# Designs tried in a protein design chat: VH-VL binders against MKRN2 opposite strand protein (MKRN2OS). Part 32

Target 1, 223 residues: MKRN2 opposite strand protein (MKRN2OS), of Homo sapiens (Human) (h3bpm6)
Amino acid sequence: MHCAEAGKALIKFNHCEKYIYSFSVPQCCPLCQQDLGSRKLEDAPVSIANPFTNGHQEKCSFLLRPTQGTFLREYDGRSDLHVGITNTNGVVYNYSAHGVQRDGEGWEESISIPLLQPNMYGMMEQWDKYLEDFSTSGAWLPHRYEDNHHNCYSYALTFINCVLMAEGRQQLDKGEFTEKYVVPRTRLASKFITLYRAIREHGFYVTDCPQQQAQPPEGGGLC
Short names: E, the ipSAE of ESMFold2; O, the ipSAE of OpenDDE; V2, 0.75 times the mean of E and O plus 0.25 times the DockQ between their complexes.

## First folded at step 19 (VH-VL; framework fv_sotevtamab)

Design B6 (from A5 with heavy chain N54K, light chain N34D; at its last look DockQ between E and O 0.05; V2 from the best seeds 0.00; counts 0 for: pae E 5.5 > 2, placed apart)
Fold by OpenDDE, look of step 19:
Structure B6 (fold): chain C 223 residues (1-223), chain A 124 residues (1-124), chain B 112 residues (1-112)
Amino acid sequence: as target 1 above (223 residues)
Amino acid sequence: QVQLVQSGAEVKKPGATVKISCKVSGYTFTDYYMHWVQQAPGKGLEWMGYINPKSGYTKYDPKFQGRVTITADTSTDTAYMELSSLRSEDTAVYYCARGGTYDWYEGDNAFDYWGQGTLVTVSS
Amino acid sequence: DIVMTQSPDSLAVSLGERATINCKSSQSVLYSSDNKNYLAWYQQKPGQPPKLLIYWASTRESGVPDRFSGSGSGTDFTLTISSLQAEDVAVYYCQQYYDYWTFGQGTKLEQL
């Protein structure tokens, strides 16, 4: 039972006119070795949100995970992602060459996209039944699996579009869904991974503070 | 400084096509979505569509679907909006607007920077 | 499509007084994964493009005065100007960016 080490929280703090990222606030600045204990409230560390969630805690959501390994450890940014849909109990429905699977574990480090709005109570009550009925369709038999056209992504997107249609909402094509919902989250995840790995290797990561556009000095009117 | 500079005002006849440019500076053009918004005189704002300059992917509002084409030239950091089969109802100011992207902590998905607008007048 | 409805359509407020503009979405714009409301407020003055004031329902854009505040969650949102200034005369728009991008019809704020 590899206790998935809950990814260490990341923090950001300002020192030496730089943003410094670490797992915790060090006693001394890694750049200038000054004691960080006397920090002004203005220099309070900010927690960096983890873009990864336990997929089994995400109800009625679209999930992304690496096909092999985890985002933080093994994912190289090029490996294939596997996708799934959660029910109301955190069971992840996903489609592969083996057919539709129902996973109670294995999605502990995932990118999640909620598929239901909080006020969609009627759909939430029917979600599990609808997902099961959808998943038992002959359309998702193992022999119908095709890497390019009939895969884990098309399974999830087809289900999403069925839900949208049932709610009288506009359906999403693959490109739209990807651009609107997946790309922003995967970008964030990629940044987080880069930061996490850098900190893991070096103990900290340093970036430039976004240049506050120095307001051009108000030209002192030569009196 | 982030700037979005649009092409000048256009006067067109009904049935004509107009193409408006939006040149960006002060940021990486491919890192943000570019949106186009219509505003008829004395009316509200209406979203027309967007482009991901990096991928070239576009989406349009159904109202403009089939008449609007949004393109991006990454070599010149310029987005374009082309509207065909112009009608009197297309008389409006058209804005390009940068959409927000997810950053670590500070990213917004709202339209944070706007072009100055381009007036298109459709008259017989 | 998510429909955004503002109220009132027009508002006249005296200088130094509080202005309140409401915006209602036909559907929730709260995203459960990040617990953010995908709602923005814009100010538009005559002959100018819209200016972003508030994003994520309550976060002020850089350079926006403290007298502007956004509140609300889910479907009901409010823009508040705590003390109206002469320069605040404009049309205000709410926008959702949760599901595509839709704007409210606008609220014209005038000085009494």
Scores: ipSAE 0.032, ipTM 0.558, lowest interface PAE 5.5, mean pLDDT 89
Fold by ESMFold2, look of step 19:
Structure B6 (fold): chain C 223 residues (1-223), chain A 124 residues (1-124), chain B 112 residues (1-112)
Amino acid sequence: as target 1 above (223 residues)
Amino acid sequence: QVQLVQSGAEVKKPGATVKISCKVSGYTFTDYYMHWVQQAPGKGLEWMGYINPKSGYTKYDPKFQGRVTITADTSTDTAYMELSSLRSEDTAVYYCARGGTYDWYEGDNAFDYWGQGTLVTVSS
Amino acid sequence: DIVMTQSPDSLAVSLGERATINCKSSQSVLYSSDNKNYLAWYQQKPGQPPKLLIYWASTRESGVPDRFSGSGSGTDFTLTISSLQAEDVAVYYCQQYYDYWTFGQGTKLEQL
């Protein structure tokens, strides 16, 4: 009834020559029902990090969320993603056909890419001013929105490149930013979503352990 | 072979200005940040600031802001550091040092090549 | 301001023995997005500029002998010289480049 499982980390452990995924180490192995005291596991359990974060707690970051719903409950891997930029207070600036919105809520389950790299933290004092000035220009009026060339992604990337230019750094094109920074995170998110949903539905999820001990041949053959 | 060659030692009076050159060879001057570092006699290293030689963008340590000016001349592949209103505590060896590239991640690097150093002595 | 503190201030080691220099930062220099420690080590001999030995905490700069290694993460870092040579007598500096560029106070390594 109450959703106590939202945003919960996952555990991977090895038993019965399988990798078993769950929300916590159970008292008994779900496959063989043997007791799983900590000393009885073959390998130490591994925590699988949650790739999602509350975007309103992120400063100066590029955020991704599904346009509708949330990643864990509704996202099918095919629907459009919406993007935005946080200011220093966790307000998410995002551009749509309605113009630039300044959201104080709605991004609580987001993929986050921090934009202030090491040695850019002096930019934090100017970030909110730059973002606001950028956002109030005539370029981002509602009627200028266009699905392919002038959208939420181009808004965010154009701002990122303004920051990079101000810091004397190389600008990024969309392909480069997407391949280097977005795709790796969405790949991890996709895997996490799959595991999370399977565990929620079945209580655990199992994959084959890649380790195998080859049986030495007995030397049998033809003489 | 990458080389950073600095101008010779200087003796200055308090209140004067010094300008040190750093001429580079063996790499593309405009592809890397150039940093300046102070080392007072018997003391450690202290970062002063940098320049992006391609764009002219500079950043300074607040301790030196207002007294230091870093410039670059891309026609001669030479960086300059000018320190004004000299004090006795500015007596030091000054180094130029090559930083990273301008890429989003690669601009945050250690200093892989250094000039030979320039001693500036400030005395009345 | 990230303050870098080295220990010991000086160290005397016999030739062929192991030397260990520690560096502690006042805050983490590990960047979670790329999982890299923004930490470097330099060697400075008398009358010479510093020479880069190690960057990203553990990556050896080209041409640096294998006896030099770096380790650690977050706030605690170590430079190790596995077998001291006479030419290793120098002052060693750690440096963070996570936020600005700040150096430790230096560790003088001497031959016993």
Scores: ipSAE 0.074, ipTM 0.615, lowest interface PAE 5.5, mean pLDDT 86
ESMFold2 (binder alone), look of step 19: mean pLDDT 92; pTM 0.944

## First folded at step 20 (VH-VL; framework fv_sotevtamab)

Design C1 (from z6 with heavy chain S101Y Y102F; at its last look DockQ between E and O 0.02; V2 from the best seeds 0.00; counts 0 for: pae O 5.4 > 2, off the site)
Fold by ESMFold2, look of step 20:
Structure C1 (fold): chain C 223 residues (1-223), chain A 124 residues (1-124), chain B 112 residues (1-112)
Amino acid sequence: as target 1 above (223 residues)
Amino acid sequence: QVQLVQSGAEVKKPGATVKISCKVSGYTFTDYYMHWVQQAPGKGLEWMGYINPNSGYTKYDPKFQGRVTITADTSTDTAYMELSSLRSEDTAVYYCARGGYFDWYEGDNAFDYWGQGTLVTVSS
Amino acid sequence: DIVMTQSPDSLAVSLGERATINCKSSQSVLYSSNNKNYLAWYQQKPGQPPKLLIYWASTRESGVPDRFSGSGSGTDFTLTISSLQAEDVAVYYCQQYYDYWTFGQGTKLEQL
């Protein structure tokens, strides 16, 4: 089957004192049935940013994906996430109980955090060598894998800190990295998944606009 | 209250070396980069280099590479800039400046706190 | 090596009038991943160190009056003082911090 639902744009528009989410502006308001095409919306529709990208098109990036399945189809918000680091060619280096894998596929729906920052672009020429050398060290053999302290996340974070040290930057703390950069993105992804699935299932999703009073639906508009 | 206090003015002969101190207070010295900036009389600002006081790592503008040495003493919360082989065109006010808190995602920041400046005069 | 060029070199403005200073970088200072422009503006009065006014092109530093604003993106940036006050007479510098740290040559703002 195609990923026929993948890549659908999500929009938010304001009507009937509600925020209405859909894949496109519908001909009629789903709440009051007024014709939206013959009346301009009060506010322009807002595109909802897609938090997912094809990780194999990302260079020098920290990637997140569900350990099993994909975010949009299967992720339940509670199961394990897997992480990896892309090289300059979009190959995803990741550590598991099977050792370091170098994936050319499987990360097409990922959350991505770029790792090369301003004043660090000189590292791109050495990135692939550093990542390969790091990955072939004895620290990342399969038997050394441990769920709590020596896992896919610690592999990725240790590499990031090696890069920061090589650039004379302060190392980052796992807790701070997680809370400042990973958690906000996974929360946005969770919201996006919820909206996407609701719109796919019901055609739209609605939330209250601030300071709203609900209006009863009336027949209206030319659909 | 963040403060950067520099050592006093100096008069030097060509070929000599000058070492300027920058003592900090009101923040954790090892959490921020310390930069040095030159301003010749009546001229603009020119970045010289920085140090990460935690690791000792330094980066210099190529224009000053080989003549400038930046160091930090974490026991006294003091950064130093040493400029050797002084020339008349090195006559300038020298500033230390704090490069904002490091954010691994956002990278380097602008200079939010500056020392009062140290005039170095190079004359025969 | 990103070169920063300011215009004009000198500007005279009456009290209460608008002052506009332009800054152009030889390369983009926009980091697309965080959508931030690595550009700052500083004010320097005689005998004083520079004072940070604006960072990330448009964010005012704490304590900087609302009459100061920054705008622009990529390679072209503007500092605007909406209503000049006597204490705003100074030299103004733009600075990029995207790749190394380089300053514009400065713009002297004078009272007409």
Scores: ipSAE 0.339, ipTM 0.680, lowest interface PAE 3.3, mean pLDDT 86
Fold by OpenDDE, look of step 20:
Structure C1 (fold): chain C 223 residues (1-223), chain A 124 residues (1-124), chain B 112 residues (1-112)
Amino acid sequence: as target 1 above (223 residues)
Amino acid sequence: QVQLVQSGAEVKKPGATVKISCKVSGYTFTDYYMHWVQQAPGKGLEWMGYINPNSGYTKYDPKFQGRVTITADTSTDTAYMELSSLRSEDTAVYYCARGGYFDWYEGDNAFDYWGQGTLVTVSS
Amino acid sequence: DIVMTQSPDSLAVSLGERATINCKSSQSVLYSSNNKNYLAWYQQKPGQPPKLLIYWASTRESGVPDRFSGSGSGTDFTLTISSLQAEDVAVYYCQQYYDYWTFGQGTKLEQL
């Protein structure tokens, strides 16, 4: 039972000269207990986008999920992340000590990074074949797995770089890819998790300053 | 031997900008993050921000956000910290310090090498 | 932000005696995946930059005398100088680098 809670939208509204975060606008302000009728809010509540998506609905994307548990429940901000690449049908290709896996489920709460532009139809048509051919390479046999060097991340990054090369684009090293595409999204996720958990526990979260640092660049395709 | 050599002391007026350099030697500049730390007279240490010299990626403490700019010149193995809109409270010794290099599993590390510090005095 | 609190603020110890400085973090700095404590200790002498003494809570930096030791895990950490030397007079700082970088307020170690 995929906990329906992963899909709860967060909202931010202003009251008592504070930013108040909740799953919905409460009847009364949690700070001053004043009625928050629709007319009494100085500003319309702002929806906070959920940084998590069902990875199986994300085509041709780089995915991140906790190795254990979910972002919203068990992830402590430092736990190991597992990464994968989706095909056009939402199957997640991922590499572990068990070799390359093809998951039809298990990525329902993921951070996603689109790897293709929506208009790259030619590449999209070849994507599944390319991903399969890549994944069947002897480079990704179970016995070649190394936690630090030849792992789920290197699998995904190598695939990405193969696609970039095929498109005549500059390849990305691990640092560049991480800083440019992963870190912004994981930071956003971390903030969301903090808010979500606080709200879950207390019913609301209050801040003096907007927590919205720069929205990560919209996931433009890598290719 | 690893060395971090900072530029000399600066005296600035309020509202001015100061730029401090930190030249490194004895290691590959791009393999380690470069951090900047503020220490007001008789006070503790405060982290200001860092740069990845390889990518140019920076992160700043919110306290300094909008006033601090950290840059790196890989051709000269030199990191820079620029602090604008100087205030009297910015009177401090500023240190560059070598951190780790972030990887996915270990992250960053302690600051193992430090510059000698640069005194910045902000006075009217 | 993780707040680091040292105790005491100042300590006077006789030469040859043990000095103990405590550091407490507002949250755990233990990383579960690698079981490392993201904690460091620094020594700072007047007019000098800080010097790294201990990292990962208990690993001594190269060139640091054996009389310096770090212990603790999670939120509570201790720097111990087993036998105080004259050259150990300094301000000592703990630092967490688990979530960004924050320092304790420092502990001034003086000779009695």
Scores: ipSAE 0.044, ipTM 0.570, lowest interface PAE 5.4, mean pLDDT 90
ESMFold2 (binder alone), look of step 20: mean pLDDT 92; pTM 0.944

Design C2 (from z6 with heavy chain S101T Y102L; at its last look DockQ between E and O 0.02; V2 from the best seeds 0.00; counts 0 for: pae O 2.3 > 2, off the site)
Fold by OpenDDE, look of step 20:
Structure C2 (fold): chain C 223 residues (1-223), chain A 124 residues (1-124), chain B 112 residues (1-112)
Amino acid sequence: as target 1 above (223 residues)
Amino acid sequence: QVQLVQSGAEVKKPGATVKISCKVSGYTFTDYYMHWVQQAPGKGLEWMGYINPNSGYTKYDPKFQGRVTITADTSTDTAYMELSSLRSEDTAVYYCARGGTLDWYEGDNAFDYWGQGTLVTVSS
Amino acid sequence: DIVMTQSPDSLAVSLGERATINCKSSQSVLYSSNNKNYLAWYQQKPGQPPKLLIYWASTRESGVPDRFSGSGSGTDFTLTISSLQAEDVAVYYCQQYYDYWTFGQGTKLEQL
């Protein structure tokens, strides 16, 4: 059971009038070499949330992963992403040139989008059945696979739209779904990857503190 | 009634290109895959490729890949098969055939309607 | 590629007698998700295109006489003509459409 090392948590702390990112608070500031243990950091270190999750622990979710490798190691920001849908047990349904697959592993580092609200009990009870019934259609045979039209994304989106329809909700086109749910998460992931890789290589990453624009003094209204 | 009507017989020289048409009627052209099948004289049936008329996406058998081009004109409900670099071995009857539905509810199926076939003769 | 093999290559049967044609696939054409066999049978008469007879291994196409039946599952399939008629003289082909489309080599059915 290779515990895929869950990506190390990142922290941000302020020193030397800079934001410094690292996996942990170092004993000494990497910029000025001052001991950080003795001086109360003016601001408590802020934990940066890992945007990646174990997809097999995300129930009833849309998942994204690189087709090859992992986001943190090999993903170059341009490589193809593979998408899937989880059932209530963490099995990932996904469509490729090999047909519909049901993965019990391989999605340990994924971007997740929950498709159900926690209070949607009725849909949750039927989720596995709907997903299975949907996936058993001959429409998803291997030779029906089309790179640009009938692919992993269309499989997932079609299923999502079926669920939305069943709930009496408006369906989403590819553009709407992508812009509303995928793009914000992939942007966050990209930022995280950049920080993570920089820290891995150099031990830390430094950015400028946004100067609190001194609010111009509220001009005392001359009464 | 569903009908697939192909263009007439062709005689070509080796190295030439042939283009065969298949006009459909009696159903929505963009709702089904269109397939092409080769049959050499006195031989069996060989699948060549298909097109999704709605998207224009094509797949070909590796045997024909690089020489065959399948296209669809949705304005005229016509599928085309073009075969280039013709050889004597390409002498055959070529059929268009309606495949499975593009509807995700029904999935794929057997070839239920066929064109009448087009004889292509390749001779020096 | 899935290879389809028919047997026999040719068959001569008397009118009113049973004709049996076998088809074997190199791998299973049973889709486990829907329990359907992606197998078809075609009849081809001289100078005509193939005509669909049976699909999903055992379902008769509309207008096909009841004397035609398909059976089998997985890799082994059979077309049966219960009582041969003169109009049944033709070449018969099996086809899989589970993974792309491949045909058997054909079986020539003649009247004895």
Scores: ipSAE 0.190, ipTM 0.712, lowest interface PAE 2.3, mean pLDDT 91
Fold by ESMFold2, look of step 20:
Structure C2 (fold): chain C 223 residues (1-223), chain A 124 residues (1-124), chain B 112 residues (1-112)
Amino acid sequence: as target 1 above (223 residues)
Amino acid sequence: QVQLVQSGAEVKKPGATVKISCKVSGYTFTDYYMHWVQQAPGKGLEWMGYINPNSGYTKYDPKFQGRVTITADTSTDTAYMELSSLRSEDTAVYYCARGGTLDWYEGDNAFDYWGQGTLVTVSS
Amino acid sequence: DIVMTQSPDSLAVSLGERATINCKSSQSVLYSSNNKNYLAWYQQKPGQPPKLLIYWASTRESGVPDRFSGSGSGTDFTLTISSLQAEDVAVYYCQQYYDYWTFGQGTKLEQL
């Protein structure tokens, strides 16, 4: 790891009729202490989708990060989030009371929403110019910043809507974009953070395995 | 019931212009893209372009760019396709077809409703 | 432009037998963000407009009989008719809608 990168991978495996969450398959089951060689698990471990990515590796994307700290270490689920838009080189354009910043670092642990959809990839050739021209307009000067109506979020969404207009797509209002695309991802992130921290503190996390059957060929469940 | 009803067959001379209408009913005209598709006799289907009826935005296949104009009249729920400088190879059946919703995410889709087709014959 | 190539150009199948039609795209039509293949299949009978059968590569349109199914991903796709009926004699087209809208050249299905 380097800088504020996303944390370790998270897995779930089934043993002792429980779901066990951990960073890797341990040598011994934490519940029964049985040796867990690669062929001793009934089902292969399942990788848990990591909702975080290095935002500087994302192109043409809407990014979220905590304004202070990182998701995995400091985020409490209620603190302010900051947002930005990546160009084709992973530079994150973001608006604050200091104007538009063009960050080459600081977004290594981000939630990412890709903005280019099918039939929009021609926009990639113009993306960096559109984003730069948008960002140097008088609308995003530092003194125009307002917490409620002219902030990092309205900057990003206004740019998104300019792109959608250029592609003949339906524009989005803030409520629609937030509820349909942002909230589901922040909910997944909150659940992942909870698991990650429990595993970091205790070495593993355990839940009951509803509907897991004891035999591998059948579906999940407990009898 | 969703219906797309096209104007009747046309016979044109080379160099002329044809304008085909596609009147919709049974859904909100401005909520979906409207596409146009050409099918020459004995040949397959060729996409020509679309219109967003809400904004008037159009997109065309480069093969037809410059000769095709797609428009929409939201007061009559009617889309139009105009093809200029007609040539004999433009003899074809022309279809209007409803595309996906205007949504940014997953709005594009297959063509679920088609007009009955309009035969345009270009002959001297 | 994404080129769609169907095979065979024509085939004849006995009633009750299985028919398969293949479609290959020159470029992947799978969008990783939503894990959907932007591919459709249409049936066209003489004098009629095309009729949508399958979209998202494998999702059957409402009212389409269960004997029609689509499969495949990325660049290789198949339309299968599990038990041919006389009314299935038609020309079949695949279409991608990932980048522009392009159709395969068509496959004529006939009764042996």
Scores: ipSAE 0.448, ipTM 0.740, lowest interface PAE 2.2, mean pLDDT 87
ESMFold2 (binder alone), look of step 20: mean pLDDT 92; pTM 0.944

